# VH-VL binders against Protein cereblon (ohgt): the designs that were tried, part 33

Target 1, 230 residues: Protein cereblon (ohgt), of Drosophila ananassae (Fruit fly) (b3m1f2r157to386)
Amino acid sequence: LSRVPGVDYLEHILFPGEVLPFMIDGSLFDDEMPGLDGLIFGVGFPLMQPPEDNPHKLYGVTCQVYEKGESGRQLVFYKSRALQRIVINCDDIQGPPQYIARNPTSKCFSKVKILPEYFLPEPLKCVDMGSMSRFRDIPSMRDKYRRYQLSSTPWPADACQEYAYEEIVERARKKLEIHKIDTMPRCPIQLSFWLVRNLHLTEKMMRLTFLTDSVNTRLQLIGSTLKEES
Short names: E, the ipSAE of ESMFold2; O, the ipSAE of ESMFold2 at other seeds; V2, 0.75 times the mean of E and O plus 0.25 times the DockQ between their complexes.

## First folded at step 15 (VH-VL; framework fv_roconkibart)

Design w3 (from v1 with light chain L32F T33S; at its last look DockQ between E and O 0.56; V2 from the best seeds 0.00; counts 0 for: pae O 4.4 > 2)
Fold by ESMFold2, look of step 15:
Structure w3 (fold): chain C 230 residues (1-230), chain A 121 residues (1-121), chain B 112 residues (1-112)
Amino acid sequence: as target 1 above (230 residues)
Amino acid sequence: QVQLVQSGAEVKKPGASVKVSCKASGYTFRNWGMNWMRQAPGQGLEWMGWINTYTGEPTYADKFQGRVTFTLDTSISTAYMELSRLRSDDTAVYYCARGSSSGDSIWFDYWGQGTLVTVSS
Amino acid sequence: DVVMTQSPLSLPVTLGQPASISCRSSQSLLHFSGNNYLHWYLQKPGQSPQLLIYLGSNRFWGVPDRFSGSGSGTDFTLKISRVEAEDVGVYYCMQALQTPYTFGQGTKLEIK
């Protein structure tokens, strides 16, 4: 688990890669913003899930300040970028949480757990099967080899199914020709978050895509949205 | 489940005081502020103020300043509203409601069932 | 104090038809962050108020998608695309930009 110096509330979901501009009392950052080094802080999304689902858990992201802007009177303008998804136990929060858009006046911090990002470009091709690997290239043994690979790997069953990554990317490229498609990242992890930022997803789909640790599943959820609109 | 349970109905004489309790459950009490509203019979809603459940710092609407006191017992996740020097026009249903955070109480997502306070001779 | 004015105060409506409720504030509710600190509540008969819309246009959990909020600054509207029997009650707008927080007078929605 990691610890961040500040944790604030944000009334909407923020995905890794998004920019979060904000203003805050400059005294809160003086010792932690030494010019070239970027402060890392957390924002939580208290409205991301129904209140009854996880009343003691708060999902969010880490953000890193990368630009200090022009200040007005006492308030200092900053730009930050979301880095990693996190989860917080609400009982670990120290201080009164405030919404970052309301220019927080109090320090609030917590221990956080960084959520993982899993991507398996071709799950069954990426696993070393020892001596059984010699049989995967023999046509008559291919089905038996795949069954053995599935039974002997620690992968979750839904992550081990053959993945149509390029099909989802192709449908997304077709949908996004009106926008600057040449900014589409090659990294599947970055791409999954970039697609959420550039497609109009329902609030439900934004929650589902945020909560999954599997990039493969996240892309499949995004792909289902593209099918429904075609 | 998030739940706010208020104390039962009260009948008071003018000049008395009333103390309404609001017991919270199903969430981390100190992370979410507590608001108080009232509603006179047949009338609209009126905000009375709120309390920061982490610091204990209350904010009162000017109309009630000097007559209302908000307090907490964090060990039992309970907020209290006490209204003194009661008048007949204080007859109303009093509600507690959970605020959007303990540092910013901007909208009210869960409400108690209400407590009828009747002030009559 | 910020004065919140609702219209109409009484709204009889036929089942299945749309309904629209207006709320005007005496001051702009638009914060420089881009948020409008205006919320909508419904109080069904004999019940406590419940949150419908927060920050002008966002539907709270469990609120049917036939409810929508719109507007900015001083003028806000709550719309119900197809009124159902369960929508009966009193609708309140509330501003939370500045203390004291203030409610509109309420709009009583009834089925004809």
Scores: ipSAE 0.645, ipTM 0.840, lowest interface PAE 1.5, mean pLDDT 82
Fold by ESMFold2 at other seeds, look of step 15:
Structure w3 (fold): chain C 230 residues (1-230), chain A 121 residues (1-121), chain B 112 residues (1-112)
Amino acid sequence: as target 1 above (230 residues)
Amino acid sequence: QVQLVQSGAEVKKPGASVKVSCKASGYTFRNWGMNWMRQAPGQGLEWMGWINTYTGEPTYADKFQGRVTFTLDTSISTAYMELSRLRSDDTAVYYCARGSSSGDSIWFDYWGQGTLVTVSS
Amino acid sequence: DVVMTQSPLSLPVTLGQPASISCRSSQSLLHFSGNNYLHWYLQKPGQSPQLLIYLGSNRFWGVPDRFSGSGSGTDFTLKISRVEAEDVGVYYCMQALQTPYTFGQGTKLEIK
């Protein structure tokens, strides 16, 4: 539901935290567009396949310009940083989208949905029902036992795999150069994107890791590639 | 599933005109420009120009300027190429191809099946 | 117009062996953004062209990893690490830095 300017196309997937440099013809700046400092804009990835049930979705990120320079006589160099994953309904795009590295403009707009990041730091504990099962057959206790039983059942094994955060951090440290490890973030959300940036992933795995809203699932996907490499 | 379906083969005499259609499906038509190429028998590919599907603004290669017209019918997701004052050397297979964006087209990811246009007496 | 020159124009190759096709432009295709506006297409016999490599070195979706593109500025190379029977056809490079966009003459890859 948020409206952002500059819904432009990029040829590869950009993950939150990555730097997106670009240059623009400074003669495009006037009273309406005096410069791009601090601008938050959207970037779409048209070469990333959408989910099968919604072929008009365009995935992307928001980016914010954080550094400006000038190069030569009229070219202005900008650095931006990807902030949030977004999804765009292509039918909501207003104005002609363009390839950002060639002809970036601010005359294209769209409503975007900012994608959430979910993280559960550890799996639910499994509580043995043995000591309480004696109350199962007492009529006055039956409803209380039933509610406790439902709340106490363990997560399915497949769901628990999504929460192996610390294990993945250890495996990643084995693969990375020391200078990269010094920059490893502590936040699991930021870490999941940092790992994608610093590991060699296939284009299919890049797509899978981008599309999930579950940080736990994203980390598990990354972890599966680390096992295959080790 | 992105698909471009072109109209069927045409036989024309010199001096006539031909109009080739290209019907798009499987994507948001107005967000991706449409390019036109041709290929003479046994020869290489030649870019003829493109049309911005969002604005309808065409760009023609200089060689074809004044003889070619690109148009759209966005209600049916269809692009058209019309080539007039046909000559024998216009005999070729004509292709439509989807560009990388509606406002700037720098690669062609999906192509139509081609339309053979034969110009002979 | 930017002139695109391919070599060789005919390339017979034994199955399973590598192949290399060169493409040279009359002007640099390197944009100030750092991208080379050079693309590679394959036209299989009796078919429309299909995109293989965009922006010099990026494989399009579904293109096998035995295809790779390299080069910058005026000199570009398409490599096939192990030629398969399905790779037969005519390969074209194309520049898209400035209009009119122009193709190379084509390189016909055939199995010996």
Scores: ipSAE 0.330, ipTM 0.695, lowest interface PAE 4.4, mean pLDDT 80
ESMFold2 (binder alone), look of step 15: mean pLDDT 94; pTM 0.960

Design w4 (from v1 with light chain H31S T33G N35S; at its last look DockQ between E and O 0.30; V2 from the best seeds 0.00; counts 0 for: pae E 13.4 > 2)
Fold by ESMFold2 at other seeds, look of step 15:
Structure w4 (fold): chain C 230 residues (1-230), chain A 121 residues (1-121), chain B 112 residues (1-112)
Amino acid sequence: as target 1 above (230 residues)
Amino acid sequence: QVQLVQSGAEVKKPGASVKVSCKASGYTFRNWGMNWMRQAPGQGLEWMGWINTYTGEPTYADKFQGRVTFTLDTSISTAYMELSRLRSDDTAVYYCARGSSSGDSIWFDYWGQGTLVTVSS
Amino acid sequence: DVVMTQSPLSLPVTLGQPASISCRSSQSLLSLGGSNYLHWYLQKPGQSPQLLIYLGSNRFWGVPDRFSGSGSGTDFTLKISRVEAEDVGVYYCMQALQTPYTFGQGTKLEIK
């Protein structure tokens, strides 16, 4: 896992894709960090989980600086965008952490672990025979073709209903038309984070959706909030 | 489990000094600042200041500047508050409390049990 | 210094009824990031203070959902939807926007 500079705290949860503006003391620029353009840094969320359960664990995101904005004499304004969810062992933090919204004045570093994003397609309805037919004509693969053929049965309709990615997307589109949003991503990973940002989820639901590594589960959680409308 | 255990009650004469200890356990001591409050009998809470547990740099409320000293022994995860030139209006329960960060302090989530300091002739 | 004013200072409440405590600051506690740097603590009889609500409206872990915080800027409210016997004690608001951090005078809640 990497040594990530500027590991600071944010008072609220930030999801991948969100913009994080901040200001930092220009005197923190030195030989190793002459400016922040393009810098990737870490931000932790100390309020996300009960301290008793995980006294040494801190969830957060990586952010990348993409714009230098208007600045005063001593403070430099930057814009960054959240990229990946991370988890931090608090014992690895070097330097005094500060809240990024309070304009940090000191350097902070840590080793971080990048959290995965798992996405599985909808439960199988049927394996496409065209993609498997090449095995039946090869003698050494003939038994494999039969094994794949046996594994191609569809999932029960009841299970497929809850996991239908396209249904969740369509249900969200109906709600979001009131807000005139037409920038919905097609990528399921990006979509799951975009929906959290653009729907009015409860604080508990925001924590649950952040903590889930499975994009399928995250979308299902979001979908459960949309069922209230119908 | 996060826990702050303070030293026992003290009785002092005016003009003396008192040193209260606060032993922390169950978390990374250097990542969370240590705050000190006091509460006179029957009165409200008063913030005295805090110490950055990473750098050892204290910040004192102006009212206590020059009389109070915050120190650390990081090898045993312990913070100390020493108040000198005691007077009768320093009679209070003194609390340590874990701040929200060693570089910032915006809430106090865990408090010690308190140490009663009585200043009387 | 930021002056924190609580009202009422004494609050007798019938068991099972709602309670409401007001806290007003002499200047806004709302940061440019949208967070209110206002916290609520409860000090039960003979105990240390305990954190109830942080950043204006968020319940700390282990705090029952009958407690809620609201308000923004200079005016804040702590509500208890149904008072229980264990809720007896002194409630303090505290600002943490700037040093010195300051507490309200306290509101003593008791069952009548």
Scores: ipSAE 0.428, ipTM 0.708, lowest interface PAE 3.0, mean pLDDT 80
Fold by ESMFold2, look of step 15:
Structure w4 (fold): chain C 230 residues (1-230), chain A 121 residues (1-121), chain B 112 residues (1-112)
Amino acid sequence: as target 1 above (230 residues)
Amino acid sequence: QVQLVQSGAEVKKPGASVKVSCKASGYTFRNWGMNWMRQAPGQGLEWMGWINTYTGEPTYADKFQGRVTFTLDTSISTAYMELSRLRSDDTAVYYCARGSSSGDSIWFDYWGQGTLVTVSS
Amino acid sequence: DVVMTQSPLSLPVTLGQPASISCRSSQSLLSLGGSNYLHWYLQKPGQSPQLLIYLGSNRFWGVPDRFSGSGSGTDFTLKISRVEAEDVGVYYCMQALQTPYTFGQGTKLEIK
């Protein structure tokens, strides 16, 4: 479990890698707290799970302030970037959840659980009978070859190709402008979130892709959407 | 099932006090703040304040500061609102409503059935 | 205090037709996180209020998709794409950006 300062609410789902800008009254800063550079804070999504169904859990992301934007009047403009998916146990909230917006100098903290991101880089391979097919025509080997084939039947090649993340990348390249393709991450974890942001998925698919901890499953959900639209 | 059950109707004289109870069930009481609203007959809704059910710290609308007190009995999952120095224009239906979290009550998802308080001489 | 002004105060609607209710605040309800702290409630005849829309545009659990909220800052709209008989009642907007939280005057929706 990790502690982060504050939690605000957003009307929409924010995925890791997205930018969240905000403004704050600059008069709240002094020698003790000269700014918010590098601050990590939490953002919750009330839409993700209605509080009625699970009233003590709130899904969200951590965000980190990475840049001070253009200031106007007495307001300071900051940019933050979503980092990690989290779940907040509302029993662990100590003080107002909107730490930065209300009390940027306060030490209000919330305990959060950082949701894991796991990836199995080599899903079940399709087993081709290529090297074994040479024994098909040898009489002394035919019964062994057939029994091996029956006992080792691989996943269908179409299904394995459908689940491979390289194939998902290929499908995405068919739908995206060339300048976006050049920004495509190589990391499967980052790629899964990048695809959600750039492919404009339905609200239901965005919820499903946010809630899964398996990068493989998230990519497969995205891939199924790409297949439906082509 | 989340449920908020309020105490029964009250008839009071001007200058008296009234204490309305709100018993919560179907959820963990300390996880959700409790708000109080009122509605005079034929009129709209008015927010009176809320209480953080985790810390017990109340917030009162300025109009009611000094006349209203919010308290809790967490052992029986019950919130209380006491309004003192009653006037005839305090005649209203009083509602409790569950807030969005224990530490910040910004929307009200479940409401009690209401308690009619009538103030007449 | 933030003043919330609803329009119209009375809204007779033909069954099956759209309805639109406006809510204006005396100051912006847009938070630093980009959320509008504006909620919509329906009070059906003889009942307690019930939450319809929270944070400007989000439908609460079990609310039909014919209800939608829109707007930002100071101007907000609740729309009903096709009014049904069960939609009769008084609609309230409420701001929760600053205490005291304040409601609009209410809009009474009736079937003609």
Scores: ipSAE 0.000, ipTM 0.474, lowest interface PAE 13.4, mean pLDDT 75
ESMFold2 (binder alone), look of step 15: mean pLDDT 94; pTM 0.961

Design w5 (from v1 with heavy chain Y110K, light chain R59L; at its last look DockQ between E and O 0.66; V2 from the best seeds 0.63)
Fold by ESMFold2 at other seeds, look of step 16:
Structure w5 (fold): chain C 230 residues (1-230), chain A 121 residues (1-121), chain B 112 residues (1-112)
Amino acid sequence: as target 1 above (230 residues)
Amino acid sequence: QVQLVQSGAEVKKPGASVKVSCKASGYTFRNWGMNWMRQAPGQGLEWMGWINTYTGEPTYADKFQGRVTFTLDTSISTAYMELSRLRSDDTAVYYCARGSSSGDSIWFDKWGQGTLVTVSS
Amino acid sequence: DVVMTQSPLSLPVTLGQPASISCRSSQSLLHLTGNNYLHWYLQKPGQSPQLLIYLGSNLFWGVPDRFSGSGSGTDFTLKISRVEAEDVGVYYCMQALQTPYTFGQGTKLEIK
């Protein structure tokens, strides 16, 4: 991305999919900014990492405005939704950063790097078992085929099973209310962030799950919490 | 590693001025405001004001308006506080502290080691 | 100016026991966005202050989880679930809703 989006600070972590409401002084923007609908901007989390670890990097998310809310006479309320995880080189920030919750009055911009979301195939599905693969689709042989596949993989059996996307989904269903389950995304990337929002993880776990680029690893971290809880 | 290193202790006579430096390192100086506090011996903390490190615009607590001046030298990532027309009740340890952002400095996550200023006849 | 009042001003505590410090402001510190602009600092003997809690209840990095902050509006509380020797020092609350930012008088925590 070659554009230079606006950037503000946020005092807590915001995950992709979360709503970020904010307010702008309408008298400052009425004449030249008749609405922010569709605007994409960044928010950075200066408290994501200890000050000692990387004082020149700022992790955050992109957000997109999707609604102008009800407002008072002076302040205009907007809703935005977090989209993608980003990292910012602090030396690229132009303007004085402000907290979005404090109704920013100055323009602040930066180049951002969008962080990747990697989702790898299940470990068992990436092992080619040759002629034994023909038994995979026979219902009476599936459990036997899976046991053979596990014994032939270079990965530990426990790790292979805990990487299984479907098993993590099952464990989450057992801990969540039925009406929340209807809102569970099918996309693994969206699911990994949805689970963080709905399982009330510790602050340490939220930071770990935010900082990983591997969706598989993020789901493993979440899954380990479900196992330890039970 | 984020550091704030202040200048050494000063002894001044009433009516003089003092200038305390605060050198920042380990972070992008212009992105984080600089606050100044003082603490009289055996007493609590008192906020003196802050400076926007991007624009250089200071905000002073009313009590110090007209006697205190905040300045910056961004080329060496250094903030300065000058207090004039010193009185004996200005004897205190003076602290710089990094604010929560350069545009909106509302909590202080890193403090300098403090500078003792003694005003005596 | 917003007046910040702490109690107690002196708090002797036995090691391993809980401690509680109150902070009251002369006006509400609750912002329209739901944040309370109230922070807690600890000044250990011979040291500069350090941030413990920001925005009423958020634990700053490196602060042990035996510390917690609670309250809203005008009344705030800092709690230590089990006091340790390293917790000795003076605790300050500070409001940052409006300038001038103001501190409480401090609460000196000591081991009995």
Scores: ipSAE 0.625, ipTM 0.827, lowest interface PAE 1.5, mean pLDDT 82
Fold by ESMFold2, look of step 16:
Structure w5 (fold): chain C 230 residues (1-230), chain A 121 residues (1-121), chain B 112 residues (1-112)
Amino acid sequence: as target 1 above (230 residues)
Amino acid sequence: QVQLVQSGAEVKKPGASVKVSCKASGYTFRNWGMNWMRQAPGQGLEWMGWINTYTGEPTYADKFQGRVTFTLDTSISTAYMELSRLRSDDTAVYYCARGSSSGDSIWFDKWGQGTLVTVSS
Amino acid sequence: DVVMTQSPLSLPVTLGQPASISCRSSQSLLHLTGNNYLHWYLQKPGQSPQLLIYLGSNLFWGVPDRFSGSGSGTDFTLKISRVEAEDVGVYYCMQALQTPYTFGQGTKLEIK
């Protein structure tokens, strides 16, 4: 439900956290680029879905400019960072969309809907198990402790599966180089997008992981890729 | 379902004009430019130009400048191509194709079925 | 105008074997932002053209992964790792870096 000052097309998917460098005619922006607060604009991904799928919706991200390049050229270099996933009703687009990589010459605006990021903490960590907790550290009783914990939660078993966050993190750590692990975010939302950027996912998996609003589901999709590579 | 449906085949005499229609459906018409190509019998494809479906601003290939006109009727999501002063070497199948955006139409992901225009005396 | 030259113009291929089509432009198609504005289309017999590959190497939707595009600047190649009967038709490269957009002459792929 937000209106952004510009909306352009991008020929590939960006995930929140990714850097988008671009060049554009400086006259399309205000003559002031705030040094403290960067311009926020939208990019849509018209090729993320088959042309027959949802031809009236355009998925994308908001981007915020954080660095401005040299002045004096007709085209001005900028760096931006993707922030939030969005969806655009194509009927709301005002102006002729252009691909940002082609150095847009026209302004294009739209109302956007910021997509939610759902992450539910594991309810098993919040359950008071009383005297059963003494079995947690006994290896022979660990499976019984876990089964008791699951059977006593108010959540369905499928919902508990969606909370396997720590398991996915451990699988990712085993696969990735140490220098990449140093930059691994602690926030589950940021982590889900970071993993997409740092793993070699298929285009289908990148689409699926972008389109889900459930961070838990996104992490499970990523985790299935780690299993399949074994 | 994204569709481009063109008008039927036409037979014309040299010196006449032809106007081919291209009806779009299944998408937001003004967000995707419209390109026109032609293909002479047994020959390759030739780009004739495109029209920005939001602004109505056409761009013509130099070869056709002065003879071709692109127009729109946005109320019925239809693009038109009119070629005047026809000659025998204008005999071809004419295609419309939707472009990659309305502001910069650079690849063509959906094509009409084609319209055969025959110019004969 | 940018001249697009394809080779070969006729390509008979045994079913199941690889095929390769070359496309050369008279000017570089590499944009300063890193994209090559070169696209590949297939026109099957009796049909309208269909987009196969956009921006040099990206497979369009519904295109099997046995197709691939490579190259940069002035020299581009479309490869089919294992030709199938449905691949018969005329293949066109097209540049869209600058107007007028221009096509190669076409390469007719046939099963022998």
Scores: ipSAE 0.644, ipTM 0.842, lowest interface PAE 1.6, mean pLDDT 83
ESMFold2, look of step 15: ipSAE 0.637; ipTM 0.840
ESMFold2 (binder alone), look of step 15: mean pLDDT 93; pTM 0.953
ESMFold2 at other seeds, look of step 15: ipSAE 0.592; ipTM 0.813
ESMFold2 (binder alone), look of step 16: mean pLDDT 94; pTM 0.960
ESMFold2, look of step 18: ipSAE 0.637; ipTM 0.835
ESMFold2 (binder alone), look of step 18: mean pLDDT 93; pTM 0.953
ESMFold2 at other seeds, look of step 18: ipSAE 0.611; ipTM 0.823

